# Miniprotein binders against q96jn8r1131to1294, part 206

Target 1, 164 residues: q96jn8r1131to1294
Amino acid sequence: TLEFLENHGKNILLSNGNRTATRVASYNQGIVVINQPLVPQLLVQVRIDFLNRQWTSSLVLGVITCAPERLNFPASACALKRAAWLLRGRGVFHNGLKICEKFGPNLDTCPEGTILGLRLDSSGGLHLHVNGVDQGVAVPDVPQPCHALVDLYGQCEQVTIVNP
Short names: E, the ipSAE of ESMFold2; O, the ipSAE of OpenDDE; V2, 0.75 times the mean of E and O plus 0.25 times the DockQ between their complexes.

## First folded at step 17 (miniprotein)

Design W106 (at its last fold request DockQ between E and O 0.91; V2 from the best seeds 0.86)
Fold by ESMFold2, look of step 18:
Structure W106 (fold): chain B 164 residues (1-164), chain A 83 residues (1-83)
Amino acid sequence: as target 1 above (164 residues)
Amino acid sequence: SKEEDLFKEAEEFAKLALEMLERGDYMYAAEYYLLAAEEALEAGNPELAFEYARKAIEYAKKNGNEEFLEEAKELLKKIKEEL
């Protein structure tokens, strides 16, 4: 079953059989990783459970290609300068730098209850799903194995893994 | 070269910091200026790294994250050793 790894950001509390992650302090130190690498048949979905509107930006969603179990996470996903492809706001980032200004919806405005999904296609393309709707290929040719990551940043204080 | 690539990345992080400032996002502005400072220092440009680190500290004070602020101040101290 899909769970968040025990290796996570310092401000994360895991609950609900490690299927729910809550950021319990500050605005960062909220990186979590799904316990299985992505494969073409796997759709990883998380629901935004709680937002705190005092912050300007919200969660980051994406993948890393380094093994996550013993990785020392930075405070924020924006500092992942290697082996990372991330969706933030409307932008797509590779190793911390923007490679696309507009893809999919603005993650900073997604309300509570939004279900965000990641999957690989057969060519290694990374797809974003929003409330069950495929937004297309955000990143072509992601190396495998890769691991789904959520940064409970800013507004986003809780997410829960949900089944497709 | 590696140094040229690091310098270009520092400039891109600084551009990202400015984009975040335009939105009023001081949390990301501080984080991107810190990344720019780190990259500039690694590129062998401690003068530019100093400028970026000072900006990271300036905006970090606005977001109330004392751990980040201390990290930024420690980087500035390290940069001063290279000036």
Scores: ipSAE 0.841, ipTM 0.924, lowest interface PAE 0.7, mean pLDDT 93
Fold by OpenDDE base, fold request of step 19:
Structure W106 (fold): chain B 164 residues (1-164), chain A 83 residues (1-83)
Amino acid sequence: as target 1 above (164 residues)
Amino acid sequence: SKEEDLFKEAEEFAKLALEMLERGDYMYAAEYYLLAAEEALEAGNPELAFEYARKAIEYAKKNGNEEFLEEAKELLKKIKEEL
């Protein structure tokens, strides 16, 4: 079963069998990692439950290739300087640096109820899904094993893992 | 060299900070300046690190994030030790 790991950002509270993550303070310290590694054709999805519009920006999606159980999380995903590929806004980032300016829809403008998914294809390409629509390969040749990461940042205050 | 690479990375983070400022995002701006400061310090350029850290502190105050502000101030103390 897909769940968020107990090792998470300081401002996160888990509920619903660790399938729901809620950021309960400030706008950062909201990183969570899904327990099972991504394998080819496995679609992992989260739903945006609540947005707090007093803040700017929104959630970050991505993958990490280091051991998540031992990871010391920084205040935000943008500070992950190793083993990290991230989707933020329309940009793609690798180890903190931008590698693509425009990819898919803008994550910062996704409304509540949006379902976002990550999937590896047989070639190691990381796909973004938005409400069930494959947006294409965001990152080619992602090392395996890797784990899906969600940063509940800014406006995004709650997400829930949902079934495909 | 390693230091040159770190310096370049610091500059890249600073560029990202500026990009965020252009969008009115002071939250990420603060975070990127802090990252830039860390890299600049590791690159052996405490003067540059100092400037970036000051900017991080400035925007941290605007964001009202006391925890982050404290982190930035701690880095600033380390930077000052190298000046």
Scores: ipSAE 0.880, ipTM 0.939, lowest interface PAE 0.6, mean pLDDT 96
ESMFold2, look of step 17: ipSAE 0.832; ipTM 0.914
ESMFold2 (binder alone), look of step 17: mean pLDDT 87; pTM 0.863
OpenDDE base, look of step 17: ipSAE 0.878; ipTM 0.939
ESMFold2 (binder alone), look of step 18: mean pLDDT 87; pTM 0.864
OpenDDE base, look of step 18: ipSAE 0.879; ipTM 0.939
ESMFold2, fold request of step 19: ipSAE 0.806, 0.815, 0.805; ipTM 0.903, 0.912, 0.904
ESMFold2 (binder alone), fold request of step 19: mean pLDDT 87, 87, 87; pTM 0.863, 0.864, 0.864
OpenDDE base, fold request of step 19: ipSAE 0.877, 0.879; ipTM 0.938, 0.939

Design W107 (at its last look DockQ between E and O 0.87; V2 from the best seeds 0.86)
Fold by OpenDDE base, look of step 18:
Formats: C-alpha cells, structure tokens, sequence
Structure W107 (fold): chain B 164 residues (1-164), chain A 83 residues (1-83)
C-alpha cells in the first residue's frame, strides 16, 4: 500500500497507517515522500486535508530520483538542489531552479479537499492530476525510479494519500 | 568552472528571493537568500555570501521562524570566518 516513509521532515507527524501527514509546527520542515516509486501504471494522489490561513503559500508536489530512505530533508523542498522536480504555485522547478513559470492550476490556491495526483506516462513524462483531471505533462523525461514528494509548506498542514 | 556555476546558482536563488519579496513572502525570501548565501560561500565569495546571509536573517526575523533564524546566523558565523 502507499504510505509516507518514516524518513520525513522534522515537523511532520504521520498517522492513519502513515497515509496522513500533519505538519505540527511552524510553516516548514514538512517534506514527506511516498514509499512506492512511481511507475507508469501508478497514479499517486494526495488530498489536502487542512489549510492554515495564517501562513502564505501552500504545498509543493514533485518527485525525487535519489534514495528517499537516506535523504536528509532540508527545511523546504525549494532547497532540494539535486534529483528533484517540483511543482509549486504555477511554477515548475528542477534542482531548486525555476524551469517553467506557468503550468496548470496554482497549487497555492487549491482549497481543502483538492486531490492532487502524480503519474508517469510511458515516455517518462510526469503528469499532474487535479481532482481527477489530467493537467498534462509537467516534466518530461523524469528519470526512474523516482518517488513522489509532498512538501507540506505554508498553509498546507495536512494531507492524506487517497486511492484513485 | 564549478565555482562559476555555484556563483550563478547563488544569483539565481537571490533572484527567486526577490520574486518572493515582490509578493510579500518573507518565508521563501528568507529561504532563498539562505540558499544563495550557501552557494556563494561554496563558490568562494564570502563577501557575497555575507550579503545574502544578512538578507536571510532579516527576513527570517520578519517571518518569525526562530529555528530558521538560528540556522542563518550559524551560516553567517561560518561566512565571517572566511572574511
């Protein structure tokens, strides 16, 4: 089953069989990684459970291509300077640098209940799904294996892995 | 060179920091300046690192993250050792 790894940001508390991640302090230190690597047939989805409006920005989604079990997580995903492709706001980032200004809906404005998904296609393209709708290829040619990453940042204080 | 690449990356992070400041986001601004400082230091430019680290501290104070502030101050100490 899909679960968040025990190796996670220091402000994260896992629950519900490690399918729910809650950031319990501050606005950062909230990175989690899903245990199973992404494969073309796998749609990984998380639901935004709770937003704390005292903060700005929101969750970051993406993938890492390094071994997640040994990853020393920085305070936020923006500090992942290697082996990382991230979706933040409407931007796409690679190893900390912005490679696309506008892609898909703005993740910073997704309300509670929004279901966000990541899927690899057969060509290695990383797709973003929003409430079941394929938003297209956010990142082409993602190296495999890769793991889905969620940074519970800013407003986003809780997410849960949900089945398609 | 590697040093030049690190310097360029530092500048890119600083640019991202400025973008965050444009929208009033002191959270990411602080974090990007910290990243910029780290890269600048590794690039062998402690003067630039110092500049960015001070910015990181400035905005860390504004965003209220004490843990992050501590991290930034620790980096500043390291930078000062190379000045």
Amino acid sequence: as target 1 above (164 residues)
Amino acid sequence: SKEEDLFKEAEEFAKLALEMLERGDYMYAAEYYLLAAEEALEAGNPELAFKYARKAIEYAKKNGNEEFLKEAEELLKKIKEEL
Scores: ipSAE 0.884, ipTM 0.941, lowest interface PAE 0.5, mean pLDDT 96
Fold by ESMFold2, look of step 18:
Structure W107 (fold): chain B 164 residues (1-164), chain A 83 residues (1-83)
Amino acid sequence: as target 1 above (164 residues)
Amino acid sequence: SKEEDLFKEAEEFAKLALEMLERGDYMYAAEYYLLAAEEALEAGNPELAFKYARKAIEYAKKNGNEEFLKEAEELLKKIKEEL
């Protein structure tokens, strides 16, 4: 079953059979990774459970293409300068640098209860789903294997893995 | 060249830091300036790295993250050795 890996940001507490991640301090150190690589038939979904609107920015969602079990995570996903394809706000980022100004909704404004999903299509395209609705291809050709990543940054203090 | 690519990346991170400042996000602004400083130093431009590291520290003081501030100040120390 899908779980968050035990290797995660230092401000994360895992609960609910490792399906819920909570950032328990500060605004960063909140990177979590899903324990199975994405494959075309796998939709990884997380629900935003709790937001703290004192912060300006919210969660980051994306994939890493390196083995996550022993990776030393940076404080924030923006510092993943290798092997990372990320969605933040309205932008798409590759290895920390913006490659698309606008894709999908603004993640910084998603309310509590929003269900965000990631999947690969048969061509290696990375799709974002929002509340069950496919937003299209964010990244056309993601290297495999890759793992879904969530950075519980700023506003986002808790997410839970949910079934499709 | 590798150094030219690193310099371009440093400039892109600094641009991202400015975008975050426009939004009032001092946490991301500090983080992006630190990334810019790291890339500039690796590119062999310690003067530019010094400029960016000082900006990272400036905005880091607004966010109260002692671990980040320590990291940024250590980078600044390293940069000063190459000036």
Scores: ipSAE 0.839, ipTM 0.924, lowest interface PAE 0.7, mean pLDDT 93
ESMFold2, look of step 17: ipSAE 0.827; ipTM 0.914
ESMFold2 (binder alone), look of step 17: mean pLDDT 87; pTM 0.867
OpenDDE base, look of step 17: ipSAE 0.883; ipTM 0.940
ESMFold2 (binder alone), look of step 18: mean pLDDT 87; pTM 0.868

Design W108 (at its last look DockQ between E and O 0.85; V2 from the best seeds 0.83)
Fold by OpenDDE base, look of step 17:
Structure W108 (fold): chain B 164 residues (1-164), chain A 83 residues (1-83)
Amino acid sequence: as target 1 above (164 residues)
Amino acid sequence: SKEEDLFKEAEEFAKLALEMLERGDYMYAAEYYLMAAEEALEAGNPELAFEYARKAIEYAKKNGNEEFLEEAEELLEKIKEEL
């Protein structure tokens, strides 16, 4: 089953069989990684459960290609300087640098209840899904194995892994 | 060279910081300045690192994130050792 790994950001509390992540302090230190690596056609989805409007920005989605069990998480995903492809706002980032200005909907404005998904296609393209709708390839060639990453940042204080 | 690449990366992070500031996102601004400082330091430019670290500290205070502030201040002290 899909779960968040026990190795996570300092401000994360896992519950619901490690399928729910809650950031319980501040606006950062909220990185979680899904246990199973992304394999082609596996759709991993999380639902935004709770937004705290006191903060700015929102969750970051992406993948890492390093071993997640041993990863020392920075305070935020944007500080991942290696082996990281991230979707933030409408941008796509690789190892901290912006590689695309506008992709898909703005993650910073997704309301509670939004279901966000990541999926690798057969060519290694990373797809973003929003409420079941494939938004296209965000990253054309992601090294494998890779793990889905969620940064509960800013407004996003809780997410839950949901099945398709 | 590697140092030149690091320097360029530092500048890119600083640019991202400014971009965040333009949209009123002080949280990411602080974080990008911290990253910029780290890269600048690694690039062998402690003066530039110092500047970025100070900005990180400034916005860390503004954000009210004590833990981040502490991290930034620790970096600042490290930078000072190389000035």
Scores: ipSAE 0.857, ipTM 0.930, lowest interface PAE 0.6, mean pLDDT 96
Fold by ESMFold2, look of step 17:
Structure W108 (fold): chain B 164 residues (1-164), chain A 83 residues (1-83)
Amino acid sequence: as target 1 above (164 residues)
Amino acid sequence: SKEEDLFKEAEEFAKLALEMLERGDYMYAAEYYLMAAEEALEAGNPELAFEYARKAIEYAKKNGNEEFLEEAEELLEKIKEEL
């Protein structure tokens, strides 16, 4: 069963059998990681449960390729300068730097109830799914092993892991 | 070289900070300016690092995040030693 790792951002409270992550303070310190590495057959999906539109930007979704169990997370995923591939807004980022200006939908405008999915294809390409619809390859060659990451940043105050 | 790469990264983080300012995200703007300041300092450009750190502090004051503001002010003091 997919769960969020116990090693997470300082402002996260895990519930619902560690399948729900809530940011309970501030706007940051909300990084969570899925407990199993991403493999080609695995579709990891999270539902946006609660948004606070007082903030401008919303969640970040992506992968890390270093061991997550004892990693010291920065306050925000944007500061992951190594081993990280992230989707933020419409941009794709590698190690904190933008590598693609526009991919898929704008994550900052996804409403509550949106289901966001990550999977690897057979070539190691990272795919984003939105409400079950494949948005294509965000990153063509992700090193393995990697783990799915969500940063409950700004607007995003709660997400829940859901089955495909 | 390492210094040339760090300087280029500092400029890219500053561009990201400006993008966030245009969208009204003072939280990310402060974060990106702090990252730009750190890279500029490591690149051996403390004058540029100082300007980026000042901007990080300016926008951090709007965010109400005391831990981040303390971190940014600490960096500014370290940058001043290199000026």
Scores: ipSAE 0.781, ipTM 0.890, lowest interface PAE 0.9, mean pLDDT 92
ESMFold2 (binder alone), look of step 17: mean pLDDT 87; pTM 0.870

Design W109 (at its last look DockQ between E and O 0.83; V2 from the best seeds 0.85)
Fold by ESMFold2, look of step 17:
Structure W109 (fold): chain B 164 residues (1-164), chain A 83 residues (1-83)
Amino acid sequence: as target 1 above (164 residues)
Amino acid sequence: SKEEDLFKEAEEFAKLALEMLERGDYMYAAEYYFLAAEEALEAGNPELAFEYARKAIEYAKKNGNEEFLEEAEELLEKIKEEL
């Protein structure tokens, strides 16, 4: 039921029933969005399929709170200055600005095979899961509706939506 | 004021660019300097915007992304109009 939206970064090719996203050029233009908004009890999970370690930084994971179907994506998620809450490296970012220096593991070091999950709790808190383990609340009160976003940046060249 | 807030955001993006340079990530460095330049220009500080845009161009040349480089060069030309 969960798929990546057809509206995505221009270097993305979708496959596997739109459940797999591959960045086929460069290091950016790799933003993808999950087609269903997050609701309590829904765990959205992606598996890191392929990394190219020649790049320094890796994927960004997070949520957007604006309607994704007609959004014009910037080249990279770091340029999302509105309606965005992002996890990059160990930091948490809101609208491009760092709001937390350290949350959870360093996403730039997650290996191939890592399963990353996003879930809202009943209070609108955004939780990160890593290989099934809840890392706690990254963002305490995300406006709803919101959609999960992945930026296949740098190292990260392919992810696949997986079921819990 | 809004200009003071934009100036502070420009400084935060420049700080992020420096962090990425320390890690050798020229792609994020270029993108963060581009964002810093945009915010500095909107804050009414075209001299600072020029310095940031020049740095964005410098590091963009290292990443092989010609489209981004063209955008950064266009931003620099826009900033020059206000110097």
Scores: ipSAE 0.818, ipTM 0.909, lowest interface PAE 0.8, mean pLDDT 92
Fold by OpenDDE base, look of step 17:
Structure W109 (fold): chain B 164 residues (1-164), chain A 83 residues (1-83)
Amino acid sequence: as target 1 above (164 residues)
Amino acid sequence: SKEEDLFKEAEEFAKLALEMLERGDYMYAAEYYFLAAEEALEAGNPELAFEYARKAIEYAKKNGNEEFLEEAEELLEKIKEEL
């Protein structure tokens, strides 16, 4: 069963069998990691449950290749300077630095109810799915094992893991 | 060298901060300046680190994030020890 790990950002409250993450304070400290590593063809999806429009930006999606249970989470995903590939807005980031300007839809403008997915293909390419639609390869070669990461940042205050 | 690489990374974070500012995102601007400060400090450039940290603090205040502000101020104090 896909769940968020108990090791998470300080402002996160887990519920619904650790399938729902809610950021209960501020706009950051909201990183969560899904327990099972991404394996080829496994589609991991989260639904944006609630957006708080008082903040700017929104959730970050990505993967980490370090051990998530030992990770000391920074306040935001942008501060992950190692073993991290992130999707934010329309950009792709690796270890904090931007490696792609425009990819897929703008995550900052996804409305509530949007279902976002991550999937590794057989070649190690990381795919973004939006409402069931494969947006293509965001990161061409991701080391394995890796874990899906969600940063409930800014507007995004709640997400839930959903089955495909 | 490693220090040169760190310095370049610091500059990249600072550039990202500026990009965020250009779109009115003071939250990420603060965080990127913080990162820039850390990298600059590690690169052996406390003067540059100081400048970035000050900017991080500035926008932390603007964002009203007391926890982050405290962290940024702690970094500033660490930087001052190297000046």
Scores: ipSAE 0.884, ipTM 0.941, lowest interface PAE 0.5, mean pLDDT 96
ESMFold2 (binder alone), look of step 17: mean pLDDT 89; pTM 0.891

Design W110 (at its last look DockQ between E and O 0.80; V2 from the best seeds 0.84)
Fold by OpenDDE base, look of step 17:
Structure W110 (fold): chain B 164 residues (1-164), chain A 83 residues (1-83)
Amino acid sequence: as target 1 above (164 residues)
Amino acid sequence: SKEEDLFKEAEEFAKLALEMLEKGDYMYAAEYYLLAAEEALEAGNPELAFEYARKAIEYAKKNGNEEFLEEAEELLEKIKEEL
């Protein structure tokens, strides 16, 4: 069963069998990691449950290739300077730096109810799915094993892991 | 060199901060300036680190994030020790 790990950002409260993550304070400290590593063809999806419009920006999606159980999470995913590939807004980031300016839809403007997915293809390409639609390869070659990461940042206050 | 690479990374973070400012996102701006400060300090450029840290603090105050502000201020104090 896909769940969020107990090791998470300081402002996260897990519920629903650790399938729901809620950021209960501020706009950051909201990183969560899904327990099972991404393996080829496994589609991991989260639904945006609640947005708080008092903040700017929104959730970050991505993967980490370090051991998530012992990771000391920074306040936000943008501060992950190693072993991290992230999707934020329309950009793709690697170890904190932008490697792609425009990819897929703008994550900052996804409304509540949007289902976002990550999937590795057989070549190690990381795909973004939006409401069931494959947006293509965001990262062409991701080291394995890797774990899906969600940063409940800014407007995004709650997400839930959903099955395909 | 490693220091040169760190310096370049610091500048990249600062650029990202500016991009966020252009979008009116002071939250990420603060965070990127903090990152820039850290890298600049590690690069052996405390003067530049100081500048970035101050900016991080400035926008942290605007965001009302006390925890982040405290972190930035702690970094600033560390930087001052290297000046």
Scores: ipSAE 0.880, ipTM 0.940, lowest interface PAE 0.6, mean pLDDT 96
Fold by ESMFold2, look of step 18:
Structure W110 (fold): chain B 164 residues (1-164), chain A 83 residues (1-83)
Amino acid sequence: as target 1 above (164 residues)
Amino acid sequence: SKEEDLFKEAEEFAKLALEMLEKGDYMYAAEYYLLAAEEALEAGNPELAFEYARKAIEYAKKNGNEEFLEEAEELLEKIKEEL
């Protein structure tokens, strides 16, 4: 079953059989990773449970292509300078640098209850799903294996893995 | 060259910091300035790295994040050795 890895940001508390991640302090140190790599048949989905609108930016969603079990996570996903493709706001980032100015909806405005999904297509393209609706290919050729990552940044204080 | 690529990356991080300032996200602005400082130092431009690190500290002080401030101040001391 899909769970968040025990190796996570230091402000994260895992609960609900490691399917729920809560940021219990500050605004950062909230990186979590799904315990199973993406494969074409797998849709990984998380629901935004709690937001604190005092912050400007919200969660980051994406993938890493290095082994996550022993990785020393930075305070925020924006500092992942290798092996990372991330969605923040409306931007797509590779290794910290913006490669697409606008893709999909603005993640910083997604309300509580939004279900965000990631999957690979048969050609290695990374798709974002929002409330079950495929937003298209965010990244055309992600190396495999890769793992889904969420950074509970700023507004985002809790997410839960949900089934498709 | 490697130095030119690193300098270009530092400029991209500084641009991202400015974008976050325009949106009012001082936390991300500080983090992007710290990234810019790191890249500028690796590019062999400690003067630019100093400017970016100082900006990272400036915006970080507004949020009281002592752990980030310690990291940024440590980088600033490393940069000073190269000035």
Scores: ipSAE 0.825, ipTM 0.916, lowest interface PAE 0.8, mean pLDDT 92
ESMFold2, look of step 17: ipSAE 0.822; ipTM 0.912
ESMFold2 (binder alone), look of step 17: mean pLDDT 87; pTM 0.862
ESMFold2 (binder alone), look of step 18: mean pLDDT 87; pTM 0.865
OpenDDE base, look of step 18: ipSAE 0.880; ipTM 0.940

Design W111 (at its last look DockQ between E and O 0.88; V2 from the best seeds 0.85)
Fold by ESMFold2, look of step 17:
Structure W111 (fold): chain B 164 residues (1-164), chain A 83 residues (1-83)
Amino acid sequence: as target 1 above (164 residues)
Amino acid sequence: SKEEDLFKEAEEFAKLALEMLEQGDYMYAAEYYLLAAEEALEAGNPELAFEYARKAIEYAKKNGNEEFLEEAEELLEKIKEEL
């Protein structure tokens, strides 16, 4: 069963059998990680439940390639300087640095109800899905094992793991 | 060299901070300037690190995030010792 790990950002409250993550304070400290590593047959999906448009930027979605159970998470995913591949806005980031200016949709504009998915293809390519539609390869060869990560940053106050 | 790579990374973080300012996101701007300051200090350029840390503090005050502001001020104090 896919769940968010109990090791998470300080401002996160887990509920719904650890399938729902809510940021209950501030704009950051909202990193959560899915409890199972990605494998080619696994599509991890989260639904954006609540947004606060008071903030400018929204959630970050991606993968971490080190063991997440005891990792000390920074306040925001942008500070993950090792073992991280992230999608923010329209950009793709590796270890905090932008490696692609435009991939897929602008995550900062995804409305409530959007279902975002991550999966690996057979070559280790990381795919983004948006409302069930494959957006293509964001990252061509992600080291394995890796875990899906969401940073409930800024606008994004709640996400829930959903089945495909 | 390692120092040249760290310096280039500091410049990339500073460029990201400027991009966030253009978008009106002072929170990310402050975070990226802090990252730039950290990288510049590790690159052996405390003067540049000082400038980036001051910018991180400037934009952090607009966010009202006292925990981040304390972190940024601690880094600035550390940088001053290397000037």
Scores: ipSAE 0.810, ipTM 0.909, lowest interface PAE 0.8, mean pLDDT 92
Fold by OpenDDE base, look of step 17:
Structure W111 (fold): chain B 164 residues (1-164), chain A 83 residues (1-83)
Amino acid sequence: as target 1 above (164 residues)
Amino acid sequence: SKEEDLFKEAEEFAKLALEMLEQGDYMYAAEYYLLAAEEALEAGNPELAFEYARKAIEYAKKNGNEEFLEEAEELLEKIKEEL
């Protein structure tokens, strides 16, 4: 069963069998990691449950290739300076730096109810799915094993892991 | 050199901060300036680190994030030790 790990950002409260993550304070400290590593063809999806419009920006999606159980999470995913590939807004980031300006839809403008997915293809390409639609390869070659990461940042206050 | 690489990375984070500011995103701006400060310090450039840290603090205050502000201020104090 896909769940969020107990090791998470300081402002996260897990519920629903650790399938729901809620950021209960501020706009950051909201990183969560899904327990099972991404393996080829496994589609991991989260639904945006609640947005708080008092903040700017929104959730970050991505993967980490370090051991998530002992990771000391920074306040935000953008501060992950190693072993991290992230999707934020329309950009793709690697170890904190932008490697692509425009990819897929703008994550900052996804409304509540949007289902976002990550999937590795057989070549190690990381795909973004939006409401069931494959947006293509965001990262062409991701080291394995890797774990899906969600940063409940800014407007995004709650997400839930959903099955395909 | 490693220090040169760190310095370049610091500048890249600062550029990202500016990009965020241009978009009106003071939250990420603060965070990128903090990152820039950390890298600059590690690069052996405390003067530049100081500048970035101050900016991080400025926007942290604007964002009303006390925890982040505290972190930035702690870094600032560390930087001051190297000046």
Scores: ipSAE 0.879, ipTM 0.938, lowest interface PAE 0.6, mean pLDDT 96
ESMFold2 (binder alone), look of step 17: mean pLDDT 87; pTM 0.864

